# Ledger of designs, part 1: VH-VL binders against q9qxn5

Scores and structures below are computed, not measured.

Target 1, 258 residues: q9qxn5
Amino acid sequence: FRNYTSGPLLDRVFTTYKLMHTHQTVDFVSRKRIQYGSFSYKKMTIMEAVGMLDDLVDESDPDVDFPNSFHAFQTAEGIRKAHPDKDWFHLVGLLHDLGKIMALWGEPQWAVVGDTFPVGCRPQASVVFCDSTFQDNPDLQDPRYSTELGMYQPHCGLENVLMSWGHDEYLYQMMKFNKFSLPSEAFYMIRFHSFYPWHTGGDYRQLCSQQDLDMLPWVQEFNKFDLYTKCPDLPDVESLRPYYQGLIDKYCPGTLSW
Structure headers, positions and changes below count from the first letter of each chain, unless a header shows other numbers; Kabat numbers aren't used for antibody chains.
F, E and O stand for the ipSAE by ESMFold2-Fast, ESMFold2 and OpenDDE, each averaged over both directions (binder to target, target to binder). V2 = 0.75 x the mean of E and O + 0.25 x the DockQ between their complexes.
Where letters were taken out, [cut] stands.

## First folded at step 1 (VH-VL)

Design c10 (framework fv_cixutumumab)
Fold by ESMFold2-Fast, scan of step 1:
Structure c10 (fold): chain C 258 residues (1-258), chain A 121 residues (1-121), chain B 108 residues (1-108)
Amino acid sequence: as target 1 above (258 residues)
Amino acid sequence: EVQLVQSGAEVKKPGSSVKVSCKASGGTFSSYAISWVRQAPGQGLEWMGGIIPIFGTANYAQKFQGRVTITADKSTSTAYMELSSLRSEDTAVYYCARVGSYGDYLYMDVWGKGTTVTVSS
Amino acid sequence: SSELTQDPAVSVALGQTVRITCQGDSLRSYYATWYQQKPGQAPILVIYGKNNRPSGIPDRFSGSSSGNTASLTITGAQAEDEADYYCNSRDSSGNHVVFGGGTKLTVL
């Protein structure tokens, strides 16, 4: 359903993934977890963070041309219509891309947006541009990280996997640090919604635990709304604000540490 | 490992359309961009456009905009190139090719064998 | 519009060095990629990203660039190198891919 005729989009997407696949190493991800793990960059509310999304262009997404905050509300409203009884799930739709604010703090796009993948093991076939973008990644020359399992034990569980650094992992860690009172399904969806090689590509089964198999349907359900609620129709954000403020007050109130 | 298998030769009348297929086998279809390049008899290579199947995004050379449509079906690992309003000048071998990247530069490392399209009255 | 220009033909004696050139303003910003095509066959990639060689391409093939000109050099040309050679790059806008007109190499 996406339809572009412009060459810069193809080159931009290729360049972002080439940089991502070159520079996302075990060491890089470990350093980023330490850098952001103190959550001392800014103190602000969820609604303030939603507003900051409008200052960001996602270089990995070829079909977003409206304010990002509007798409957050569109995703949330799509979930609300399909799952009216699960208000926590409505909030997940509003929250899911808030980690992208790292780009406003100087993070390069390849460390913020796009499909994620496990570092510390050989990339699997469904990783975007897999055969053409990993040649310069130093971990692939390291025998600890260049095999199918790499540094991992079989069926260790995705909870024990180092994912490439991006908005997924950052937001997950931020939500845990601030003690969001959401169910485990919400944290899981946030953490792995960009892990397309797994939930859509069917790869990395050798790293998955029973928990991951149980959670897969939830990630796939969320992905349905993340992909299919992007449209040019403008939501009436101001009329929706009281509803979502109520959910914020219930699950993640007040000024949070980012 | 990866092969691109193209559909068979076509003979078409002027004003009709042709749809050529390119099926990827042995590898990751969705992880690569696919380009379409044609070559008229005794002429050079001419880029028509490309698609990134995972995103569904297509890009066309200006000369072909309005006449060419490039699509992909991830479930069958197949890319398609449809050219409408055929003219005798569209008689050519049509190639699909897998696109890789090196830094900021693109290259086509795996090519289909080509599909001959003949437009005759 | 001719974004990338190649001489239509060039000859080289067996065992000697030949240089095939490609010229265009976009080459000031983007490196050329080179393809070899033999009669009745699809093109094969010979050089990408200025001077990188795919596995299986002999080391006698090399690439270089200077200003608006890219060159493919074959040192010690062999009979099997007789083919058409195409340069490939982005147009000046960076938006589209464009091929040179091709150079027919004859090995004498």
Scores: ipSAE 0.000, ipTM 0.388, lowest interface PAE 18.4, mean pLDDT 84

Design c4 (framework fv_cixutumumab)
Fold by ESMFold2-Fast, scan of step 1:
Structure c4 (fold): chain C 258 residues (1-258), chain A 123 residues (1-123), chain B 108 residues (1-108)
Amino acid sequence: as target 1 above (258 residues)
Amino acid sequence: EVQLVQSGAEVKKPGSSVKVSCKASGGTFSSYAISWVRQAPGQGLEWMGGIIPIFGTANYAQKFQGRVTITADKSTSTAYMELSSLRSEDTAVYYCARDSSGYYLEYYYMDVWGKGTTVTVSS
Amino acid sequence: SSELTQDPAVSVALGQTVRITCQGDSLRSYYATWYQQKPGQAPILVIYGENNRPSGIPDRFSGSSSGNTASLTITGAQAEDEADYYCNSRDSSGNHVVFGGGTKLTVL
């Protein structure tokens, strides 16, 4: 996966994760779920939200040098080629980063982008910069949250885990609020696509249920396209709009609450 | 510990088909890809294709597209590889292997192998 | 195996270091995996993800990569290391698995 060790953007990426790992606490995440849970920031269509992605810079991703909307279409087209019969999966590729629009509403980058992790328990080794970014997080000084299981029961299931606040959790909640008619696999991909310590690092198995084991291959399959579709061949976005508008009309039509 | 148990040796006539089974025991069947790799006598390893049982869709090497069908039965934790229109050059040992590519996308490794099924195509 | 190229044979003296190489453009994007195969046996995973060893593989085995080349190094070769070694990776599309042609290691 992503290599942050020696890139020219290392300082920016490290600073984002240091801030994230310092400030993402059980209390912080709980407050953000309340703040955004009414979905009253904006009313707009999916295509309008896709357009807004071009106004954003993802400080956690040193590899992105093209407009964010182009990446969304590239990811969707990669999935479409590999899974032509699963049109809902094509749409997941287009939708996956739309939660990043929170940054346009004043949310700091460390609460929007980057790899996610469970709050309320000790971070595991594959969490990015784990050894050098958590020392100022007050939860790690709290006996309730500083053990391997922390506040969780063994095998409680990821659906019962409080994840760090970012575009994954926000978009998942937004999609549920607006009653998107996508299968459970789609919601799982959206909610956990940035949970690299789990689906790529192999960590947090002690929190996982049988459902999580069953869904892991779907999240990993999605992640192939999120990581490896970023090539110099740019999609003809305008020629693709009618196809993806058809999918939007099928699964998440009209003006939505964000 | 995960074990992959393959069906026994087969002797087939040219033009027929063969179906080899691979039963997983211990550990999770659905969460990993099962790959099929063959090796003709004195030759190297050749990837034929693979399947992740939860998807139900298989991925095939171009050389075998149209002749090979890979399936999985989640209820019996068994993967199958069927090769049709057999030729003498299909004489080989056929291995099934658990493909960890779904775990580390950059690494694409097979950590558990069956012991192989010898398929002989002769008149 | 034109996608991944290995020399067909290499020799090393007992106790010495040997380097087995695998070349292909896909290795710029994907790490090589290495398998050991002895006569009449199924392959055994030796190295994955550039330089990770599965449980039970001796630490004399290591991997490295640079550009389009991946290498398996055996430091202090032993008699039991005599075997065929195969590299494995993804093709350039990332959708299919490919093997190198194999390298027969002889320990003298």
Scores: ipSAE 0.007, ipTM 0.443, lowest interface PAE 13.4, mean pLDDT 85

Design c6 (framework fv_cixutumumab)
Fold by ESMFold2-Fast, scan of step 1:
Structure c6 (fold): chain C 258 residues (1-258), chain A 123 residues (1-123), chain B 108 residues (1-108)
Amino acid sequence: as target 1 above (258 residues)
Amino acid sequence: EVQLVQSGAEVKKPGSSVKVSCKASGGTFSSYAISWVRQAPGQGLEWMGGIIPIFGTANYAQKFQGRVTITADKSTSTAYMELSSLRSEDTAVYYCARSGYEYGSGSYFMDVWGKGTTVTVSS
Amino acid sequence: SSELTQDPAVSVALGQTVRITCQGDSLRSYYATWYQQKPGQAPILVIYGKNNRPSGIPDRFSGSSSGNTASLTITGAQAEDEADYYCNSRDSSGYHVVFGGGTKLTVL
């Protein structure tokens, strides 16, 4: 992430988070889980989904210089260099943003992109723009949802937390529905890679179980490639296709339900 | 309160291998990476590689690729660095250090260091 | 060759301010980390990230970064600050760690 400066991109990023933090409520997220839970929007392969990313502009990201599919391959190649023996982890890099295709189906950007946070409890300080974006969220006026724990029990585990709706939760549910044969670490990284208030800000520890503490290093390892993978050259996507097609065939083959 | 305790000094012949251990005590062994850094007499610090014990795989500096192997045994909270095909130029103090990445900056830091293991390569 | 360059030596008078620099293209992408090493001892972490100081490190130590240059500043140098100072960062690929050559600080 880059330092914020006044300008059209900063205004767009702030507007996206203001809309997200206003409209992401317990009710909203519950409705979205039902809406997408049948996975009946499209049938397509992973590579077809990767191609569709290039039609999307991520309004929560101030950097817009390169096609989204290039970022997917760049992240995957970064992981491949650091972890050559964990081919499932290479694939996680390619997959991680595929949930963003919801935006192409008419989903508003604030329900697709950006940092996630738990709904149903008071937002903690490291949530992006926390001090200036939540005042119109109706859940914060509800005594059930406006305390530190809100609707949750201490140490309930992140698997039992209702996260704001976005590409993380959607893709996680889609991968489970289609029975991807990836290890549990892969599903966890996909589900929580945008939960920056937790894995980076150190917040929400009161909601975490021992499993979450054990998985934290995996999410942090992934995060360093997602944010800071730098390549001197743009990926030669066509030369990489056979390798990643092999991984797709191994872990999530054929036509999938999205 | 984590401490890293390294194995004792070694004197090795050219062409042999050496395996240095680094045992973590106190704190959570699997929460951070363990890096290996060496320092030849009167010279600077040189990163050899690192491992995150929960992953079980290591990342190596290009200079040492092919002759260094870094492993970890989570059950004993011990990391190992094995260097093969030893030369006199490998005479150095070898440090293990707890390492990690900071979000937002991308900086790589090493906050807890072992006392070092002296390895001397001589005929 | 080394990806990060440091001047080999610098001097400062007791109580004065000194700035130690580290230069490399990777510093545009990744912030430097700074270590202090005294003879016969392991290095000690003094600054990490943009300007974070570990517990026990005096507030006279600070870090800054601009473009391809990172700096460690000691404001009001003390005799015990005499040591070798090393920077490290990630290499241009982002997957390996590199150290600068070290700067020997003499407090006069």
Scores: ipSAE 0.007, ipTM 0.451, lowest interface PAE 12.5, mean pLDDT 85

Design c8 (framework fv_cixutumumab; at its last look DockQ between E and O 0.23; V2 from the best seeds 0.00; counts 0 for: pae O 9.9 > 2, unsure alone 74.6 < 75, placed apart)
Fold by OpenDDE, look of step 2:
Structure c8 (fold): chain C 258 residues (1-258), chain A 123 residues (1-123), chain B 108 residues (1-108)
Amino acid sequence: as target 1 above (258 residues)
Amino acid sequence: EVQLVQSGAEVKKPGSSVKVSCKASGGTFSSYAISWVRQAPGQGLEWMGGIIPIFGTANYAQKFQGRVTITADKSTSTAYMELSSLRSEDTAVYYCARGYSSSWYEPYYMDVWGKGTTVTVSS
Amino acid sequence: SSELTQDPAVSVALGQTVRITCQGDSLRSYYATWYQQKPGQAPILVIYGKNNRPSGIPDRFSGSSSGNTASLTITGAQAEDEADYYCNSRDSSGNHVVFGGGTKLTVL
């Protein structure tokens, strides 16, 4: 959970979410999944992708304005310190925002960054700015998508829920496509770390399976590091590269399809 | 329905230790955090710390750091709180509570509470 | 460490609306959670997140936030609403959980 009620960037953040909550529909998400589903935009290594993050500006983040690659390493190192026995978890820290590269390929910010939420059902109260940003969403005028459950069955599981399109869903799909040898916990963290209405707001429990609930602690544990590792004291990235390259080689080696 | 069953009342001498147990039933144990909250007579609620069983790592309030130990046994779905170097000021009702939000670093809410364990410290 | 402050006592006439407010720096960043406690009983969760009510909690209970404050509002207070109410959140560091001092609500 971030502070969206104050700060110099509030207007920019609000505008981004207004666009997001207007245009993120079942149709939109479905089209984006098809568009990116072949992963034919670029061939590159993980470390090359990390380097590309420095060209990005996240308009949904009101708190920090650091290079995104540094945030990746900060997150990873925070996890490494707290969980030294789980090297895959360290790598999750490095990877989690790599999906933001879509912005460099021309996707608007509201389709890349920010909190995620289920489409195809009524937004719940913990969705940020929900009282003022969904008025123009056409799905809310559709009886299929305007109820609490919408197009979904009770406790259908998040794997069967269509999430708003963004860097979370993209990277999750990318990881599956390229057959990352990471545990299921890593995939949950990547796919849902921006799903704040769920892991922070306490909403959308009616959609969750027992597996989702079992994985919730991991997503929340990751979120600790995602939120609190951002500081002016930036890590010596060059000194860290060998370690993380080793992890990349172990779990997601070589040139990958993006 | 999930329930938290706590151990019985304790009477302790100053300087001794007390260990209170909290057994969960009717649901999953590892998917939630267990917090310990105490309340002295006529006073407010005070968070002591908690544990996420799946991780096995506890977090403590600064006030109790070094004096409280929180553990969990996943095999028995039981959490424990041990408080050492007891003082008269430690006389209170001690509650265990289930946190649906499992991380200490997110907004935390406790939806299921034990009935409390009364600990009395007197010479 | 961060602190949450509440008025120690408030009163409301039967059927009227009352707002209990919690104040603290951490509330700028985090939601407040609200608990109701009656004498001799464990606390009961009444509001969490942005404005969520657990099952069994009447819809007259609602939550809101503004700046460094969070509020619990009871619209149409009932006699059974007389109780102590505690706000709760993580502290500014995000590493700990803190409670307000509690507010005793009297229904007149």
Scores: ipSAE 0.006, ipTM 0.524, lowest interface PAE 9.9, mean pLDDT 90
Fold by ESMFold2-Fast, scan of step 1:
Formats: structure tokens, sequence, C-alpha cells
Structure c8 (fold): chain C 258 residues (1-258), chain A 123 residues (1-123), chain B 108 residues (1-108)
């Protein structure tokens, strides 16, 4: 179980999740998909976006105490060491949190960071703070959305599930819009890396298709590096820049629409 | 339904090596873990290690580290377990099992098992 | 040596409820899975995850956990439930799989 202990920092984390779980509804998520779907907020390169991550504090994360861009490089380097033959997977590590840039455009943190969950059905037990944060969500008082399956059919597949709005879904859609030349596994890992109730907690199996079962090992493999490469030693970003610029040039070159 | 077919029984001398095969048919091979579990006569189950073929890297129980090698060939949907420096206490039934982990908080649960390969180490 | 401890034997009367336990510190962090094995046969998965049954496993089988203990409960035990039962989980490092010693269930 992903457990939180008491403390001033964790009070902030709880507040973020209470706001998220109160306001993430089917209607809210549907509107956000429309709002961001034209990718007209900014034109910039991947490296420019990586630099902008340092302007953000992730209010849902009690563990990060160094610049966000350094976490991106640490994650990428961990993957590079374990999977040297899969350069596209190294790049996934660098890219995974770039959707957090939405916070610089006025999105509240509860609509950008943190663990995701399916809207339109009853939250399952491993959703963080599940027992104490959903009481004011209007969808849970709606018979269409308050059962185990809610609006979904059994085994419909996660591609047909409306996930809470955040950096995962935004970045996935952005990458598809800009025609990144990455394999399907890369897009999938980006899309669902924050879906901790599923890949870590083991919940929501009733919504999963065979494709989701086949892809789960990739998400779990990625998660090892996202969680276990955070360390107080800061990477030498300048020495790594040429390597990752080469991968960017290969898979997602130039000025992109965000 | 997926089926795991293991190679036949082996009789080996102390100090030799044995290589057991496990061929998957009828289901997904590459994204599922293949675990190797042995059982000495009248004893319990013992996990030796496993591999997820799409990653190509194996993980071994500490007791077998340095003596066991687990590999997989995706093109033939076959996993292999090679155990070296055989001793009499290696006499056991060796199972391959297909595993899947739906949560990081659980081990790979083994939903499909081979029938087992008996390995006898005799002097 | 095993990180997961099971009692070697337990008995239950036909139609009664039995609880088979598995104990270890790693169970505070990781779920247990449960396997049934009959003589001369490969094990069969009966419970995985929090409390999931594979297709074909009767609903009289259920799993639970509290603290460092995981339990397999059989409500209304039947003669065909007589078998060896093994728990398994991740070890304390989280990197390896470990089995309990097994519990022989006798249905009286």
Amino acid sequence: as target 1 above (258 residues)
Amino acid sequence: EVQLVQSGAEVKKPGSSVKVSCKASGGTFSSYAISWVRQAPGQGLEWMGGIIPIFGTANYAQKFQGRVTITADKSTSTAYMELSSLRSEDTAVYYCARGYSSSWYEPYYMDVWGKGTTVTVSS
Amino acid sequence: SSELTQDPAVSVALGQTVRITCQGDSLRSYYATWYQQKPGQAPILVIYGKNNRPSGIPDRFSGSSSGNTASLTITGAQAEDEADYYCNSRDSSGNHVVFGGGTKLTVL
C-alpha cells in the first residue's frame, strides 16, 4: 500500500488530493480535453519545456527536494543504465513529466499533478486518501457514476476510460498531435504512469482489456525508475545534454505545439 | 488456453549441468513473466528465479545466484533454466510457470504451470 | 530458512470454516498469493492480489490480510479441498519471490 505519514508537508499533499477528488468529474475532464486539444498555448522545443519544469513545485509529491528537471534526467539515466539498447525508453524518462507545464498556464495543481484515477465510476480502495476525500464530489451522488463499473462496460480497455485530468493525458495527447515517432509502449507509459491505483495498487482490473494486461509490465518497469532514481546527488545535466538532444532530434525534433 | 510444455526427465551426475526447456503455446508469451519453481521430494515449493521475455533480463533468488541462468527465446516462445554444479540436493521436480503481476505490491502470480520436469542427480 | 511462516498442518470438519495463515514482515508491504497442490500435481492458483479468484475457483475461497499476516479462508469446506496450501509474496527487499512452507489441510 502507498501509505502517507503525518506532517506539515503531508498536510499539503492531502489538501491537493482533497481538491482533486472533489472537483475531478466527468464534466470537468471532458471540458479540459476540449480546452487543451488544439495545442495552441505555446510553441517550444523539448529542452525549453524541460527547463520550464524548474519553475514548478509539485504539491502532490512529498519526496522531491531538488529541481524537477534533474528528476527527469535522473529517471532517464536510470533507464539508460538498465536498458542501454532501447534509446526511445531513455527519452521516455526525460519526457514523462513535461505535461506539468500546464500549471504555468493557470491550471490549478489538482488538475496537473498527482495520482490519476478513472472518473465516471466509484473510486477503488487504493486511490490515495480514498476514504476521506471524495465526499463532496457530485458524481458520487449520481447513480450513473457511483457504481463499481459506473458508465463503463466490463473490460472496455483503458483507452476507452475517462481518466482524471492531469499531466499524463495532456502529454500523451500532445505527443500524438505532434506525431512523435516513438513506439506504442512509449505513448502508453506516458499516458498511465500516474495511474498508481492500477499499476501499483492492483485496482480497476474490471476495466482492463487484454492490451492493458500486456502493457502493464512496461508501466511497472518505468515506475521502478520514476520512484527509485530520486537521490540527493544531482546529475551533471550539461554533460548529458548532447546525448538527449540527439534522442530528441531522432524522435520529436524542433519546435512543437503545446 | 495457454499451455506450458516442459522437456523430459533428466538423470545427471554430480558436478554436471542441466538445461530444462519450457515452451508456451496458445497465449501471450513475451509480456508475461516465466518463473522457475522447484520441489524436492516431500518438500515445499522454492522459487529459483524468473524472466520477462520482452525485457530480456532475469532475476534470481539469492540462494541460486551464480549457479542458475534463466533465458528466453521470443521467436520460439521458449524459456530455459540451466542449473550448474549439480548436487544430490538438487534432485527435484522443476516447474515453469507463467506469471503476471497486476500490482507492484504482489509477486508475479502464476496462473499457468507446466507439468514439471524430474531431475535426478545420482552418483 | 523462509521469510514466510505457515503452520505445517490444520484440520477442518466437513462444512465448517477454516482459516490458513501466512506470517512475515514483508506482508506489511506486499500482498500474498495462494496456491493449492494435490499429490502428484502442479500447484493451482486460488487467490491473487487483494482478494481475486481465477476463473473456476469456488467463491468459498477468500483472502485477507492484516499487519504481518495474510489468511486464506475456506467457508463450508468440502472433501475436495483437502490439499497442501502455499502462500507466496515478495521478500523484504521487494526484489524476489518467496514461498511459505505450506500447510496440509485435512478435511475430517
Scores: ipSAE 0.245, ipTM 0.684, lowest interface PAE 4.8, mean pLDDT 88
Fold by ESMFold2, look of step 2:
Structure c8 (fold): chain C 258 residues (1-258), chain A 123 residues (1-123), chain B 108 residues (1-108)
Amino acid sequence: as target 1 above (258 residues)
Amino acid sequence: EVQLVQSGAEVKKPGSSVKVSCKASGGTFSSYAISWVRQAPGQGLEWMGGIIPIFGTANYAQKFQGRVTITADKSTSTAYMELSSLRSEDTAVYYCARGYSSSWYEPYYMDVWGKGTTVTVSS
Amino acid sequence: SSELTQDPAVSVALGQTVRITCQGDSLRSYYATWYQQKPGQAPILVIYGKNNRPSGIPDRFSGSSSGNTASLTITGAQAEDEADYYCNSRDSSGNHVVFGGGTKLTVL
């Protein structure tokens, strides 16, 4: 998995990351947080949002080319099998990619999908295509943002880091706005699950607080199921709906503001 | 400062089982890996398996699959390793270690070790 | 039975530089971690990740890797560096942890 060196999807994947790394700046991310901060685009349930992902194939994914709605159930069922005692964790699997609906509202996929990285500091080596995709990003010419720490203090905590805009942060903020009754670990995992340079690559530790180090095992555990369930053996969604509707009713019921 | 305190030495007969405890104090327990590593007399280190207590699911080396059970009790900050069907070659020092991984490209690095529990299997 | 191979013994003169090696196909994909163990003691961590030293480990210890080989280098070896050294990484499948057989370092 995560083959960024070869494959039939590579040209699409590289183009997505080139655009992302060119256009994701401190200014861009700040404006997107304001643009999406009122959650006034649509009222719908979680299951309606999952259904919208039937229309989305993630252009940043080098491994597979099928609709993202199946991925939600695959991830959730992988977690359920491994962690049957943590029903909220099963739901994290279903929810984690729902922020990708922004792509169906006209956002370009480079502002929605893919690995995230901190804006406002120099990208680190494990950022995918780092050597070949940042040349045209204007922040790298700005002395405020071009050093290892950039605009950040050492160990300031990832909650104080401005991440590139995408489905992670959108969904995190949506969950806060709608007051989901999930544990704080669920919010954290969703917020940072696409931060592969950190949780998988081991980069950016200089920005982490002790809280982030304590939470990393949760993000790494989630990542096992996010990554290893991407296969063509698709789940029987209709047989699964009653269980997941029960979890939705428990943690994030009803019509939500998106 | 984090410390791992292991249960005392044990003498066992072949075919029996042993359960070794590992209690953590002075630091975070539940989100870190607890690994079990053994060392037979005059031999090297051998990883047996581990658990991250918040997840409750253990990972076992293939050699020990089916004979080892690793568990954790978050409320007492204690991990356990039980080895069944003991043989004389299971005579060893058994270490617990607290581990962390900052990257999927590295194994859990074990920064805190217990002092070891000697298990002797003799007829 | 180990997928990581280390020389059983290496000697170094006091004050000289020594390199302890660890070889295995999985090291093309995964970092090696290094432990020091003195007689009758539990191991201690000396190098993790690519080349990180935990607090309290002298800067004469460093790690490196290329291809299927990882190395622990001790510059200016001291008498207290005499110990067994183990490399540790993931196995060939990536699913489990494995130790090398260990290298006994003698400081002459």
Scores: ipSAE 0.415, ipTM 0.749, lowest interface PAE 3.4, mean pLDDT 90
ESMFold2 (binder alone), look of step 2: mean pLDDT 88; pTM 0.917

Design c9 (framework fv_cixutumumab)
Fold by ESMFold2-Fast, scan of step 1:
Structure c9 (fold): chain C 258 residues (1-258), chain A 123 residues (1-123), chain B 108 residues (1-108)
Amino acid sequence: as target 1 above (258 residues)
Amino acid sequence: EVQLVQSGAEVKKPGSSVKVSCKASGGTFSSYAISWVRQAPGQGLEWMGGIIPIFGTANYAQKFQGRVTITADKSTSTAYMELSSLRSEDTAVYYCAREKGYDILTGYYMDVWGKGTTVTVSS
Amino acid sequence: SSELTQDPAVSVALGQTVRITCQGDSLRNYYATWYQQKPGQAPILVIYGKNNRPSGIPDRFSGSSSGNTASLTITGAQAEDEADYYCNSRDSSGNHLVFGGGTKLTVL
């Protein structure tokens, strides 16, 4: 949950979440997984994808003072300083927002950016603008999807939960498709870093397995760096490229399917 | 390329059920949704529902809820549409079609169609 | 369908331009897809989204959209274009697909 000041920025952010919360249904998310599931939109390297981030505007983020690619390197460098022995974690910082490139392929902002939530069950209180943005979502008129558990079993595990479609889920699926050689902690961070209602809000515990509880501290640790990159200190991206290219070559080399 | 092969024509009595099959050949079966569309003699196209095989999730048009069941068997790359409590007005050609999404501006479309299965309901 | 409305019939002279329209409130949020159906055959995709043609569809076919209306335009109609044309889109809930009633095109 975040507090936004009134004015044009609040109106823009609210509009994005109103559209997201209206249109993200079980059917919508399921169809998006099929639409992207063959990963046939583009063939490119990680560094090429990082470069494409600079062509994007994140309408849900009130801090737009520097290029998106710089945010990726800044997040990675913050992790590197805190966890110098975990090079896979440094790479997660660089990768975490690459799924946002879907916006360049015509996806609306509400299907790319912003806080995620489980579809197929009633939204919980910490979902941003929860009390004023879901009234037009047709799933909330469906008895299958309008209860606390909705279509899910108690403690089914987040791996069995259908999350709203955005850069988190897209990038997770893309990484699995291309067989990234990262540890399970990395995939968990990528998939759930925008799931603020869970890792920050403390909601959706009824859907969590023991694995989810064990992974929660890792997602929370990552979130510290994603939030603290609001500092305007800009990284020297060109000097950092050789280091991160080495990590890319180790974990996700070459031309990838997006 | 992807082809959708449908089961043969059926003649059914009122009150019975019919189950039509749609077998996908070529391509990845679970990568796309399969829609079912019917057409009564001399009438227009009517969407009945569809299934997303990777999730087993089926979605039905309101008119057919409670009478239609759409299923998929990934091992045989086959989708099924079962219509119960048949009436004479269910006499139609039933088509399966592959549903492909592109983006929100382009929308969803059916790019590959089966040849249709004629179902006749008569006493 | 009552959700998407099409005129039941339209005629065009050989080589002339014809415009087939589809109207419905859901078209404000979702673009229409167009299908051509000839007697005894399954429908074929002609235009998807606003104005995209699949491979093999002649360039005389184009789509447009404005407000609650989608249009299929055939510029320089040919005899082989004589067919039924259906628009297709999502309903107002966004959860279901709906077809227009179809337009029978006669090429004179």
Scores: ipSAE 0.000, ipTM 0.409, lowest interface PAE 16.3, mean pLDDT 85

